# Designs tried in a protein design chat: VH-VL binders against p86728. Part 13

Target 1, 153 residues: p86728
Amino acid sequence: SNLQCKIAGGGELIPIRTPEYRAWVPLGEVGLNVSDSKVLIFAARSCFGAHILLQNNAEDFKNAVYEIVIGGMKNTRSGIRQCVGCKFDEWVKDKALNCRFFNYFWISWCGDEVWVGHGYRPPHNRILRYKYENQPVINAASVRSESDTYWAL
Short names: E, the ipSAE of ESMFold2; O, the ipSAE of OpenDDE; V2, 0.75 times the mean of E and O plus 0.25 times the DockQ between their complexes.

## First folded at step 10 (VH-VL; framework fv_ebrasodebart)

Design b6 (at its last look DockQ between E and O 0.55; V2 from the best seeds 0.00; counts 0 for: pae O 3.6 > 2)
Fold by OpenDDE, look of step 10:
Structure b6 (fold): chain C 153 residues (1-153), chain A 122 residues (1-122), chain B 108 residues (1-108)
Amino acid sequence: as target 1 above (153 residues)
Amino acid sequence: QIQLVQSGAEVKKPGASVKVSCKASGYTFTSYYISWVRQAPGQGLEWMGWISAYNGNTNYAQKLQGRVTMTTDTSTSTAYMELRSLRSDDTAVYYCARDLYDFWSGYEFDYWGQGTLVTVSS
Amino acid sequence: QAVLTQPPSVSVSPGQTASITCSGDALPKQYAYWYQQKPGQSPVLVMYEDSERPSGIPERFSASNSGNTATLTISGTQAMDEADYYCQVWDSSSDHVVFGGGTKLTVL
């Protein structure tokens, strides 16, 4: 099962704050390495626009990446795309975020599919799935937000 | 109602500089970007760059690097575009436009100013 | 950097369907936006995200994307639709905004 891959996050909570601008915060800078994992579990308190970037190269934020947007379009949609600013390959109507409380999420990139779900228990509550023909190796991850967002990983 | 009102027409000599203003109203100025687009007579649209009214970050078209400077005044909700070392091929109508910069959809130019004609001639 | 190519002109009779194409290597990956510009006026956004209409844009305007070509379609074309039309992308790789060369739509 692709959801039995090693999990990053879900251990010691690492607090991260991303303000209301475009800057990415690499998870590696806070001591979270995803290079040996295929699943990321995290929590976010946000009004809208929680973005997670899965990177091949920690220094490259434009190429060989997956971007997961949770609560986009003012917390009405969630989706997956292959690069920052590109067309979404998959999206759903989704009110996933909460301004006042932390909600949990998981992302899996095991195998040739990327999965996204609500909660902290993969593979339950899946909301997104997309199969990519050429899945790059994920060696890093970063987060950013469209609104003031607190993360817990 | 959202409006972008630009400064009036300019006539400049080659080598001079021009600074065009764009006053925004009807929305939270600091929540959006401002893009500048020019159009030479009888020609198409050319993107010049954008500025974040939130943090002042700028992104200029490569061909204009070193010659253009975009700024904002949040107290007056006004964006400015300065173009230096003017030459005849800079003659154009210059537009400011509101850029949502929505990380999801990214439709960038939903409201436009009325345009400012800048004429560069000897 | 990305390049977008449009036909210089398209002609259509009233009531017929007009199609304006925009071709570029960036289009399979980037959303296309379309602008209408009438003589002496500022551009107006008429389509975003390939096929979405802003509020106030008639339903007879539609857009599609196939391969490296985006197409703006105007069904039941009216005299008021005579204008220049520009496609536009944001190239995330170069972080540049690129416009097509524009297409003059003439309603005969």
Scores: ipSAE 0.476, ipTM 0.845, lowest interface PAE 1.2, mean pLDDT 92
Fold by ESMFold2, look of step 11:
Formats: sequence, structure tokens, C-alpha cells
Structure b6 (fold): chain C 153 residues (1-153), chain A 122 residues (1-122), chain B 108 residues (1-108)
Amino acid sequence: as target 1 above (153 residues)
Amino acid sequence: QIQLVQSGAEVKKPGASVKVSCKASGYTFTSYYISWVRQAPGQGLEWMGWISAYNGNTNYAQKLQGRVTMTTDTSTSTAYMELRSLRSDDTAVYYCARDLYDFWSGYEFDYWGQGTLVTVSS
Amino acid sequence: QAVLTQPPSVSVSPGQTASITCSGDALPKQYAYWYQQKPGQSPVLVMYEDSERPSGIPERFSASNSGNTATLTISGTQAMDEADYYCQVWDSSSDHVVFGGGTKLTVL
């Protein structure tokens, strides 16, 4: 990609399934370390409500977090918010997910903004950008979903 | 037309249970949540909890945890709320509401039942 | 858990603008919703997501959410607008609903 920042992972993709349940799955627990990276590329197969949380550590759900929701509102919106369950700072109409097929997405916290896009070639197909007020320290990420979701990370 | 029709008024003794029904029509019942909200005479609205008609998951207000059970019957498009161990301060009008609950923005109650008065007599 | 505070009553003359406030610490980070309840009737959703108006609600209804205060505004207030009005937020930490105490709007 054109981004100068390091992409997380780089080995074989890690398959994860998140059932329809609210528990976060820390990516470090499944072997994906984001602590020295600024970009996450992944695929998801889901009907709706794929959630990704960027954290300063895996147990932080309140401070220094960004929640990205892909296919929220029953697969009609995607957005970025600065805390779990608060108002979205940026969002767009977006039918991003598919119940039957994996679609690719990317998230970047490279530079002074959080970006979200479709596909596997950031910065192509960017759908969201948010300029943060305070430079975040992101060392962990977690996922959960509103519907039964298969992830490839 | 979207409609929520509730069961009739009830008079109960302290310690008894009540089960209120809410029959939905005019929309796909299994695609939405049903919330229950009560209102004591002359007082404000108090949320009791929701049930997902899609999968039967529930979320109860902490004050009522252990005393309330919400269920659905998808074959009749009907939601039920049962409140046990009734006491005088449970006297209220009980509403069901169609709930557009979402992890995105929370709760939105766009259609309400007519209400069911439950009186708990001393 | 979140608390929403509303004035118990607001009075306006017909044709004037009514403002009903709702104050709470959750409001900077949560959407506000507004319900109208006329005597003996069920509540009706009149505003959602801070400032959005449902289909069928007159354009004289508007709302905003700024700082710790959400405000429901009714311009050109009519006698039929006389009702109790409730604000509501999501307490996302507990995943609970919080209603304000309600405001009785009196017209004339």
C-alpha cells in the first residue's frame, strides 16, 4: 500500500469466530500483536455489526480507545467513535458486510488520523477519517460482533 | 399499520405475580426488540427491560433483576412480561414498545401499546 | 447510572415558542430522544438521535443536544401540544434506558 506505517500481522491469516455475544476477543490472545503497527487489514463474513476496538492495552475499554463499527444499524452504517457505546464522531451510510462472503476492510491510525476503508490496499477506498484531538497510543485491538461473524486477521 | 395490543387491566394482591401480553401486528415481529416501560400513577416513565424477538435474548433493569421474566411466542407475534413478588409500589400502567435497540445509538421506542393497568391492593 | 433532570412544568401562550430542557452528564456522549404523552394516552416519539424528526411529526418540533443539555423546541405552539414531554438517553455502561422526570407543557 502507499502507507509508510507498518501493517499488523503479515503471516498466515488468523481465523476467528465471534458468536452473537457481547464479549470482546482481544487479538493478542489469538496471536495478533498490533503494538508496533499502525494499520490493520482484515476480512469479515457477517450479516451486520462487526466491531473493532483500538486500545492502549487489551483491558482498557474506557480510556484511549477508538471503536470502529462496520455494518452497524443492521448493516446500513459504518462509523468511528471515541468510546465504547458513545455517539459516533464520524459515520457514513454503508452496506459493508455480507452474510455469505468475506469482505476486506482496513483501519489505519498512521499519522494524525484514524482512517477506515474497504478492500485490502490502504489508503484505497477510504470511507471514514477522524482527526484525533490527542495522539493515541494504540497497543492492542479487540473484536466483537452483533451477529455471528467469521474473521480473517 | 403497526400495532401493539396489550392484555386487560389486572388487580393483584401483594406477593402475587402478573403476566402482561403484547400482541404485535403490521411488521415482522422477529426483526425487532420489545421493551417494557411502566408508569406509576402521576409519575414518570421507568424502563423495565427488553427482549429480542429474533433470538429471545433479554436485558433487565437492575432494579427488577430476579423478579421479571420476558418471553415471546413467535407463532402468535406476542411478547410477555411477568413480574413476580408484587408489592404496592408495582402499581402502574405497563407499556410494551417496539424497540429499535442497536449498539449504534441505543434505544428508540417508535410504537407503543395502549398500556395495561396493574393495581396491587393492600 | 445516568440521571436526566427536566423542569416540572413550562407554560407558553399559543403561537409562542416553547423550550423544554433536559440536563445530564451523559448528554455530551449520548443521543437524546424525546417523547410526548397526552393525558390518558401512550407516549409518542417526537424527536430521535438529538435532532431528527420522525415522519408525521410537525416541523414546528425541533431539538438539539449541546454540552450537558438537550432542548426540545416547539415553535408556534398550539393547544394540541399541551402534554408531558420526556427526554431519554442510553446509559451505555449499564446498557440501560434513562428517562427524565418529565415536563408538563401548558398552553394558555
Scores: ipSAE 0.385, ipTM 0.793, lowest interface PAE 2.8, mean pLDDT 90
ESMFold2, look of step 10: ipSAE 0.379; ipTM 0.794
ESMFold2 (binder alone), look of step 10: mean pLDDT 94; pTM 0.961
ESMFold2 (binder alone), look of step 11: mean pLDDT 94; pTM 0.959
OpenDDE, look of step 11: ipSAE 0.036; ipTM 0.682

## First folded at step 11 (VH-VL; framework fv_ebrasodebart)

Design d1 (at its last look DockQ between E and O 0.55; V2 from the best seeds 0.00; counts 0 for: pae O 4.2 > 2)
Fold by ESMFold2, look of step 11:
Structure d1 (fold): chain C 153 residues (1-153), chain A 122 residues (1-122), chain B 108 residues (1-108)
Amino acid sequence: as target 1 above (153 residues)
Amino acid sequence: QIQLVQSGAEVKKPGASVKVSCKASGYTFTSYGISWVRQAPGQGLEWMGWISAYNGNTNYAQKLQGRVTMTTDTSTSTAYMELRSLRSDDTAVYYCARDLYDFWTGYYFDYWGQGTLVTVSS
Amino acid sequence: QAVLTQPPSVSVSPGQTASITCSGDALPKQYAYWYQQKPGQSPVLVMYEDSERPSGIPERFSASNSGNTATLTISGTQAMDEADYYCQVWDSSSDHVVFGGGTKLTVL
């Protein structure tokens, strides 16, 4: 059985491009509301370094956040950390991204854990999990990338 | 053979400015950043800021905001650091260093210039 | 912002093991890096990513980062290891690089 928790979205996929830069793009600003959702499913076409931030609110880039990095270190590692730019709490070797094709990913913050996986059918193909000591309520998400990245959310 | 070669020592009065150069060789200059680090006499290392040789983006240490400017000249593979409104406590050896920035690891510095002594005295 | 504290000096006899500590609240959340600086010379990177050794650095150099403390360890210490040693982190919250105060290693 799949996760029981609500998946964000429910309409046409939203195309987003993040250039090779550090600026976050809040998903609420482009029409994707993750409030009251527990799962985000998306596709990305990227050479490396797709970053997803889960936030208590869209203005919080320091506290009450989780950062997921897909294909960091030039597409050789994926990981979960509890602050932007800090040491990863969990990571794996992972060549998750492709410069020429969209690949699918999912993130779940259902229950007391954050899970990350490949594909579009959580909880299948989970590559990461982290159980948090304290749980912020997640009401927003943002994306950025280390390389020019096309998203479908 | 990677090298960073800096300009020569400077003696300045308080209130003046200094511009230190750092010429890189032996690697693709635009693929890395340059950080500047200073060391006052008998003291430790203090990071001043960095510049991307790719696009010229900078990030300066908070205490130096408004007094420091870092630039590059890609055609000569040279980085520059200018420190304005000099004070006596700016007396230090100024180093440039090639930085290996990554969103995973953060900043660290694998090759350093020889250092440039800047003396600020009345 | 982040502060890294090192002992001002450490002394060892040749052939013995030296340990240089670096303490700070940032260390549980950040990778530690170590630099060696000999008198009149520029710093040289000797350890990165907590425990990784750059090419050309002898195997007698090792490092760890646990809790609030990073430790540089030199086994079989030689006279040529006499230098100042600095730890360093990236404080991601300020996007600022921070160095420890430095430790003078004396080999007697």
Scores: ipSAE 0.228, ipTM 0.728, lowest interface PAE 4.0, mean pLDDT 89
Fold by OpenDDE, look of step 11:
Structure d1 (fold): chain C 153 residues (1-153), chain A 122 residues (1-122), chain B 108 residues (1-108)
Amino acid sequence: as target 1 above (153 residues)
Amino acid sequence: QIQLVQSGAEVKKPGASVKVSCKASGYTFTSYGISWVRQAPGQGLEWMGWISAYNGNTNYAQKLQGRVTMTTDTSTSTAYMELRSLRSDDTAVYYCARDLYDFWTGYYFDYWGQGTLVTVSS
Amino acid sequence: QAVLTQPPSVSVSPGQTASITCSGDALPKQYAYWYQQKPGQSPVLVMYEDSERPSGIPERFSASNSGNTATLTISGTQAMDEADYYCQVWDSSSDHVVFGGGTKLTVL
């Protein structure tokens, strides 16, 4: 069960703002370390395009393990891909985000799969599931957005 | 209407430098990047690099590293591309293009300038 | 650096279907975009994302992907479609843009 994995986020609220630009905001820079965790819980207030990058190397944004897009395509899809800018390995129709309110999400890389779900209680309300062929170690995470987004970690 | 208007044709000697301008209109200049693409006579398209009009960040093709500089003037919505140490094989039509990053699919170019012919000859 | 390979030329009779291929190791993971360039003119984006066309591009233009090959298909080819066509990808590993060598489409 994903509940057996250590959780990053979902405790003390760490506010992050990501304007609409390409730059990633490493979560480590705001004091959130995911290296010992396998679940990330967060909230986002966004109109569309909340992106989470799971990284092996905190300084490598091009060869990331996973990029998770929540509310992409103008808040109509969510998906998982294995590298930034790559085709999505899995995606679903999903109106996940809200411009006015924080919605909660969870990402789990427990075991040999990455899961994404709505809410703050994994593994409930899972919307995405993907098995990486060769599971690398995730040591860092970063966020960015297609629209002005507020995060709560 | 979105337009990219480039400066006129240039004739240069080997070893000289050329600076081509690209004036953008019809959209918020600082919300997009500008890519430069050249095309030698009878040849294909070659990407040279791009610059963000938002933050000034640049990325150049490896082949042109150290020889090319891209800049923007946000007050005039104009992008510039300077190519130094010109040689004969730099003879080409140089295009500026509005590049946009789709977070879902990547980078592509939806509007192009009319092109600027740069001829390098002795 | 990624490489995209296109056939140098493709010929088609009016009304027939033209297929222009673009092959490369990056294509299984990266989206291909397509540009049309007529003599003496600037390139024009004709296809982007998954078979999306910019405004003004006829519906006879379509794109598909299979394995390491992207294909631009022009159904009911017209004389006005005679042009050079280029595929393009963004290589995420290098953060560089790569163009194919181009294909000259001749409408006989």
Scores: ipSAE 0.034, ipTM 0.693, lowest interface PAE 4.2, mean pLDDT 91
ESMFold2 (binder alone), look of step 11: mean pLDDT 94; pTM 0.959

Design d2 (at its last look DockQ between E and O 0.72; V2 from the best seeds 0.00; counts 0 for: pae O 3.6 > 2)
Fold by OpenDDE, look of step 11:
Structure d2 (fold): chain C 153 residues (1-153), chain A 122 residues (1-122), chain B 108 residues (1-108)
Amino acid sequence: as target 1 above (153 residues)
Amino acid sequence: QIQLVQSGAEVKKPGASVKVSCKASGYTFTSYYISWVRQAPGQGLEWMGWISAYNGNTNYAQKLQGRVTMTTDTSTSTAYMELRSLRSDDTAVYYCARDLYDFWTGYYFDYWGQGTLVTVSS
Amino acid sequence: QAVLTQPPSVSVSPGQTASITCSGDALPKQYAYWYQQKPGQSPVLVMYEDSERPSGIPERFSASNSGNTATLTISGTQAMDEADYYCQVWDSSSDHVVFGGGTKLTVL
């Protein structure tokens, strides 16, 4: 169960701002280490396109384990994919984001599946689920956005 | 109506430089990228690079690195592509295109300029 | 750098179905886009995200992707469909846009 996995985030709020450009902001640079965790809880205030990258190597943004896109395609879909710019492995119609308010989300990579959900209480309100071919090792995470986005970790 | 209007045909000698303009209208210029694509006579399309009209960031094709410069003028909604050290194999029709990009779908081009013929000959 | 391979030419009679293929190792993971270019004209986007049509593109145009091959299909081909067709991908590994070599579609 995802409830048995250590959680990163959801404690002291670490503010992050990602402007509208392609650069990734490593969470480690803002003091959040996910290497010992398998669940990430965060909040985002964004109009569309909040992206979370799960990485094996903190310096490798091209060979990431998974990218989670929340509120993609102008806040109409959310999905998970194995590499940046690749086709999505799973996606759903989802108006996940709000321009004015912070919405909470959780990502878990416990076991052999990656899960994404709304809110701050995994595994509740799961919206995405994908089974790994092989259990990945995730040591870092980064965020970026298609619109000016404020994060709370 | 969205339009990209390019500058007129150019004739250059080898070693010279050419600067092609692309004036955009009908949409918010700073909200999109502009890509440049060229096509040699009787040949296929070749991507040259893109520029963000928002922040000026550029990405050039590897084979053109050091020889091409893309710029924008937001006050006139105009994109520019300068190609230096011209040679005969640079003879082509050069297109500007509105480059649609989001992190979901990648890059593709929904509106194109009419093209600018650049002829390089001795 | 990704490479996309297209047949140099395809011929069909009016009313027949034309199929233009585009093969490349990037296609299982990257979306394919298709452009139509008539003589002396600029390219026109006819398909995006493998199988989506922009507004204004006839329904006889369709596209699909299977394995490392993307296919543009034109049903009930008309004389006006005679053109060069190019497939295109964005290669995330190199951050470059790549075009296929193009296919000349002739309507006999």
Scores: ipSAE 0.038, ipTM 0.708, lowest interface PAE 3.6, mean pLDDT 91
Fold by ESMFold2, look of step 11:
Structure d2 (fold): chain C 153 residues (1-153), chain A 122 residues (1-122), chain B 108 residues (1-108)
Amino acid sequence: as target 1 above (153 residues)
Amino acid sequence: QIQLVQSGAEVKKPGASVKVSCKASGYTFTSYYISWVRQAPGQGLEWMGWISAYNGNTNYAQKLQGRVTMTTDTSTSTAYMELRSLRSDDTAVYYCARDLYDFWTGYYFDYWGQGTLVTVSS
Amino acid sequence: QAVLTQPPSVSVSPGQTASITCSGDALPKQYAYWYQQKPGQSPVLVMYEDSERPSGIPERFSASNSGNTATLTISGTQAMDEADYYCQVWDSSSDHVVFGGGTKLTVL
């Protein structure tokens, strides 16, 4: 019933700022290693468009990736897609972000699905799930944003 | 009432340059991109590039890289497209369009200017 | 960059259903958009996000995107629908916009 999977990070959250920007920021470069983990819990303060990329390799933005968009379409949709910039495989209406306050989110690739939820207590408040055909090896994650965003990872 | 009003027709010699203006009204200019699209006589639409009215960033079609410059003036809500080293095959109607760019959908154009005919002849 | 191929012309009788195709390898992974252009006029967006209709576009316009083909369908075609129609996609790998070559719809 309760899936126990390793959460990334070392207990203290790492602050990151992504300006309105198209370039990805690899989390390994700021000291967050996801290679032995299956869950990422984070907070973001943003008006819209927080993007998280789960990757086999930090330099690969084309193959074997999952892009999670929180508060896309000007903070009206969240979704999972299997390539950067392609149509979403799963998405929901979701006003997830707040310009003035941090909100918490989690992503899990534990087991045979990718899950996304609100809050800091996975699997509670799951909003998205996607079952992959072949389980990817996730060794890296990167972030970017459509609006100026403060992250706590 | 969203409107994009472009400058008037131009006749140019080969080797010259042209600068077309596009004045926007009825919406927050700095919240959207402006794309430029041209159409040669009897031919289809060709995307030239976009400019962000927020920060001035540009993205040009590779065919035109090095010959095109796009700018904005936010105080007048006006976008400009300059095409240099004109050739006869640059004869076209040049459109500006409001670009509804989103990382979700990509680029598409909901409002278009009336078009500006640029004729390049000797 | 992606390529979108359209037939150069389609003819239909008034009241019949017109079908305009747009083929390309990008279409399984990208939204298709459609524009109508009447002679001497600017293009007008008539369908977006594969199958969505903007406010003010008649219900007789519909669209789909399946496999490598997007299709604009006009049911009950009227003389005023005679125009050129362009499909368009975002090629996210190059971050460029691509238009199809256009289709002239003739209502006979």
Scores: ipSAE 0.481, ipTM 0.815, lowest interface PAE 2.1, mean pLDDT 90
ESMFold2 (binder alone), look of step 11: mean pLDDT 94; pTM 0.957

Design d3 (at its last look DockQ between E and O 0.64; V2 from the best seeds 0.00; counts 0 for: pae O 4.2 > 2)
Fold by OpenDDE, look of step 11:
Structure d3 (fold): chain C 153 residues (1-153), chain A 122 residues (1-122), chain B 108 residues (1-108)
Amino acid sequence: as target 1 above (153 residues)
Amino acid sequence: QIQLVQSGAEVKKPGASVKVSCKASGYTFTSYYISWVRQAPGQGLEWMGWISAYNGNTNYAQKLQGRVTMTTDTSTSTAYMELRSLRSDDTAVYYCARDLYDFWSGYYFDYWGQGTLVTVSS
Amino acid sequence: QAVLTQPPSVSVSPGQTASITCSGDALPKQYAYWYQQKPGQSPVLVMYEDSERPSGIPERFSASNSGNTATLTISGTQAMDEADYYCQVWDSSSDHVVFGGGTKLTVL
């Protein structure tokens, strides 16, 4: 289960800011390594469009394993896709983000499924679930945003 | 009302350069990308590249690499496209378009300029 | 690079349903956008995100995707719908925008 997987984040807070442009901020550059983890817990203060990229290669942003979009379409939907800019494999109506306050989220890629949930307690409050065809190998993660976003990891 | 107004028609000789302007109005210029698309007479649309009016980043079509330069002037909300080493097959109507990049839906163009005819002939 | 293939022309009588196809390997994963271009005019976005219409576009315009094919459907086709139609995708692998070859819709 997800509870048996090692967690990255959720401990000492690492602050990250992503302005509203295309550039990805690798979490490794801010001292957070996810290579030995299967769960990422983080908080975000954002008006809309918080994006998390799960990568096999830290230098490859186009062939990522998953992209998780939280609060997309002006904070009305959240989803998972396997390719940046591609169609979403799974999505839900979701007002996930808050412009004024940090909201917590978790992403799990334990086993053969990727899960996304609200809060800081996986696997509770899961909002997205997608089964990958093959077990993904995730060695890095990056974040970017559609609006000025503050992250705490 | 959102508008993109382009410069007038150009006639050039082979080997020359042309610079087309596109003045944007009705929206925050620096919040969007500008794409350039051309259309040869009787032919289809061909994407040339885009530029970010926010940070100046560019992405050009591979076939035009080294021959095209896109720029912006934020003080006048104007985008420019320069095409060098012109040849006859560069004869086309050149369009600027507001390039919406929605992280959810990708890139598409919701507003277009009126087009600029560039004729290359000896 | 991605390639999008459209039929060069489609003809319909007024009131009939017109279907314009766009085929490409990128379409199962990338959103298709559709543009209408009338003679001497700039293209106009008529469909985005596969099946969404911009404001001002008639409801008779719709779009669908199946496999490697995107289809623009115009129900109750009118004379004013006579135009060239282009499909478009963003190819994430090359980070390039790709247009189809265009389809001339004639209303007989």
Scores: ipSAE 0.024, ipTM 0.690, lowest interface PAE 4.2, mean pLDDT 90
Fold by ESMFold2, look of step 11:
Structure d3 (fold): chain C 153 residues (1-153), chain A 122 residues (1-122), chain B 108 residues (1-108)
Amino acid sequence: as target 1 above (153 residues)
Amino acid sequence: QIQLVQSGAEVKKPGASVKVSCKASGYTFTSYYISWVRQAPGQGLEWMGWISAYNGNTNYAQKLQGRVTMTTDTSTSTAYMELRSLRSDDTAVYYCARDLYDFWSGYYFDYWGQGTLVTVSS
Amino acid sequence: QAVLTQPPSVSVSPGQTASITCSGDALPKQYAYWYQQKPGQSPVLVMYEDSERPSGIPERFSASNSGNTATLTISGTQAMDEADYYCQVWDSSSDHVVFGGGTKLTVL
């Protein structure tokens, strides 16, 4: 029912730092549980290359996942792909990130599509949508970045 | 102009090592990776590995793991590839290439060195 | 790791269209790249990101990537296009670069 469209978290923001060229940071290990949630709202301060992985379980980095890249290609593109490092299924021109200031973003996997947008009020400012063939089960999320990035989740 | 200039041809015996240099000019060396690719006589291209000129991180092809070392000298904008324990089937032309590694697009090579022939003969 | 298969050779007459294929299971999920290598020379990038053409590459070069097959197409083929052509992908699962075996294009 309503839990399918629930926003993850719901309290004080969790600060995370991802240095450039680092391994994935599982959000469950820093206290953010996305199981039973369908929407993630967050902020990032970064020059470029903020990566969010939606996973069927926390140990799966190859199968049944979606990777969202915000400000890829040196902060010129954002996109959705169905595996880590594969060709994007959807992408747009997007100068999403700022080295000096936090910007807000949201990701929704509610319903039969993955949506990505700017700001903290989904569905406003949606920039990407991708329709599944088969609805994924998302129980975990992880983050990493191409440049030194501060997150608030 | 962007250029990659490699060291000259070498003749080696089996069991020896070879170190090939690749001097870059015309771009910011520390902003790119360098890949090494070899080509045996009459054969196709074989990727050997890459090195980041920014931080020195490397990634080697599985076949060559333990026999290859890649390094850079940022003061001279030069990359090096050393291949140890040479065999006759290591006879090839060795290329360096500027590697446009990006988390978005993957790896591809927009500028190549002239190649260095390494001959391994008994 | 991924495997890319190319025909060993393709022959065309001057002015005709050449088509060089590259097949592999990685191609639906990976960008394809193409390189030209003339005898005694280093490879040159001629297509990137499936279908994009670098500055300085003639418009007669085009490419596509559909299903398990990437295709390099040269329209109005000239004698100077006679070369070996290699396709390439990045295999994200191994984090390795993979080249096809190469195709020798002969212009009659």
Scores: ipSAE 0.251, ipTM 0.745, lowest interface PAE 3.7, mean pLDDT 89
ESMFold2 (binder alone), look of step 11: mean pLDDT 94; pTM 0.959

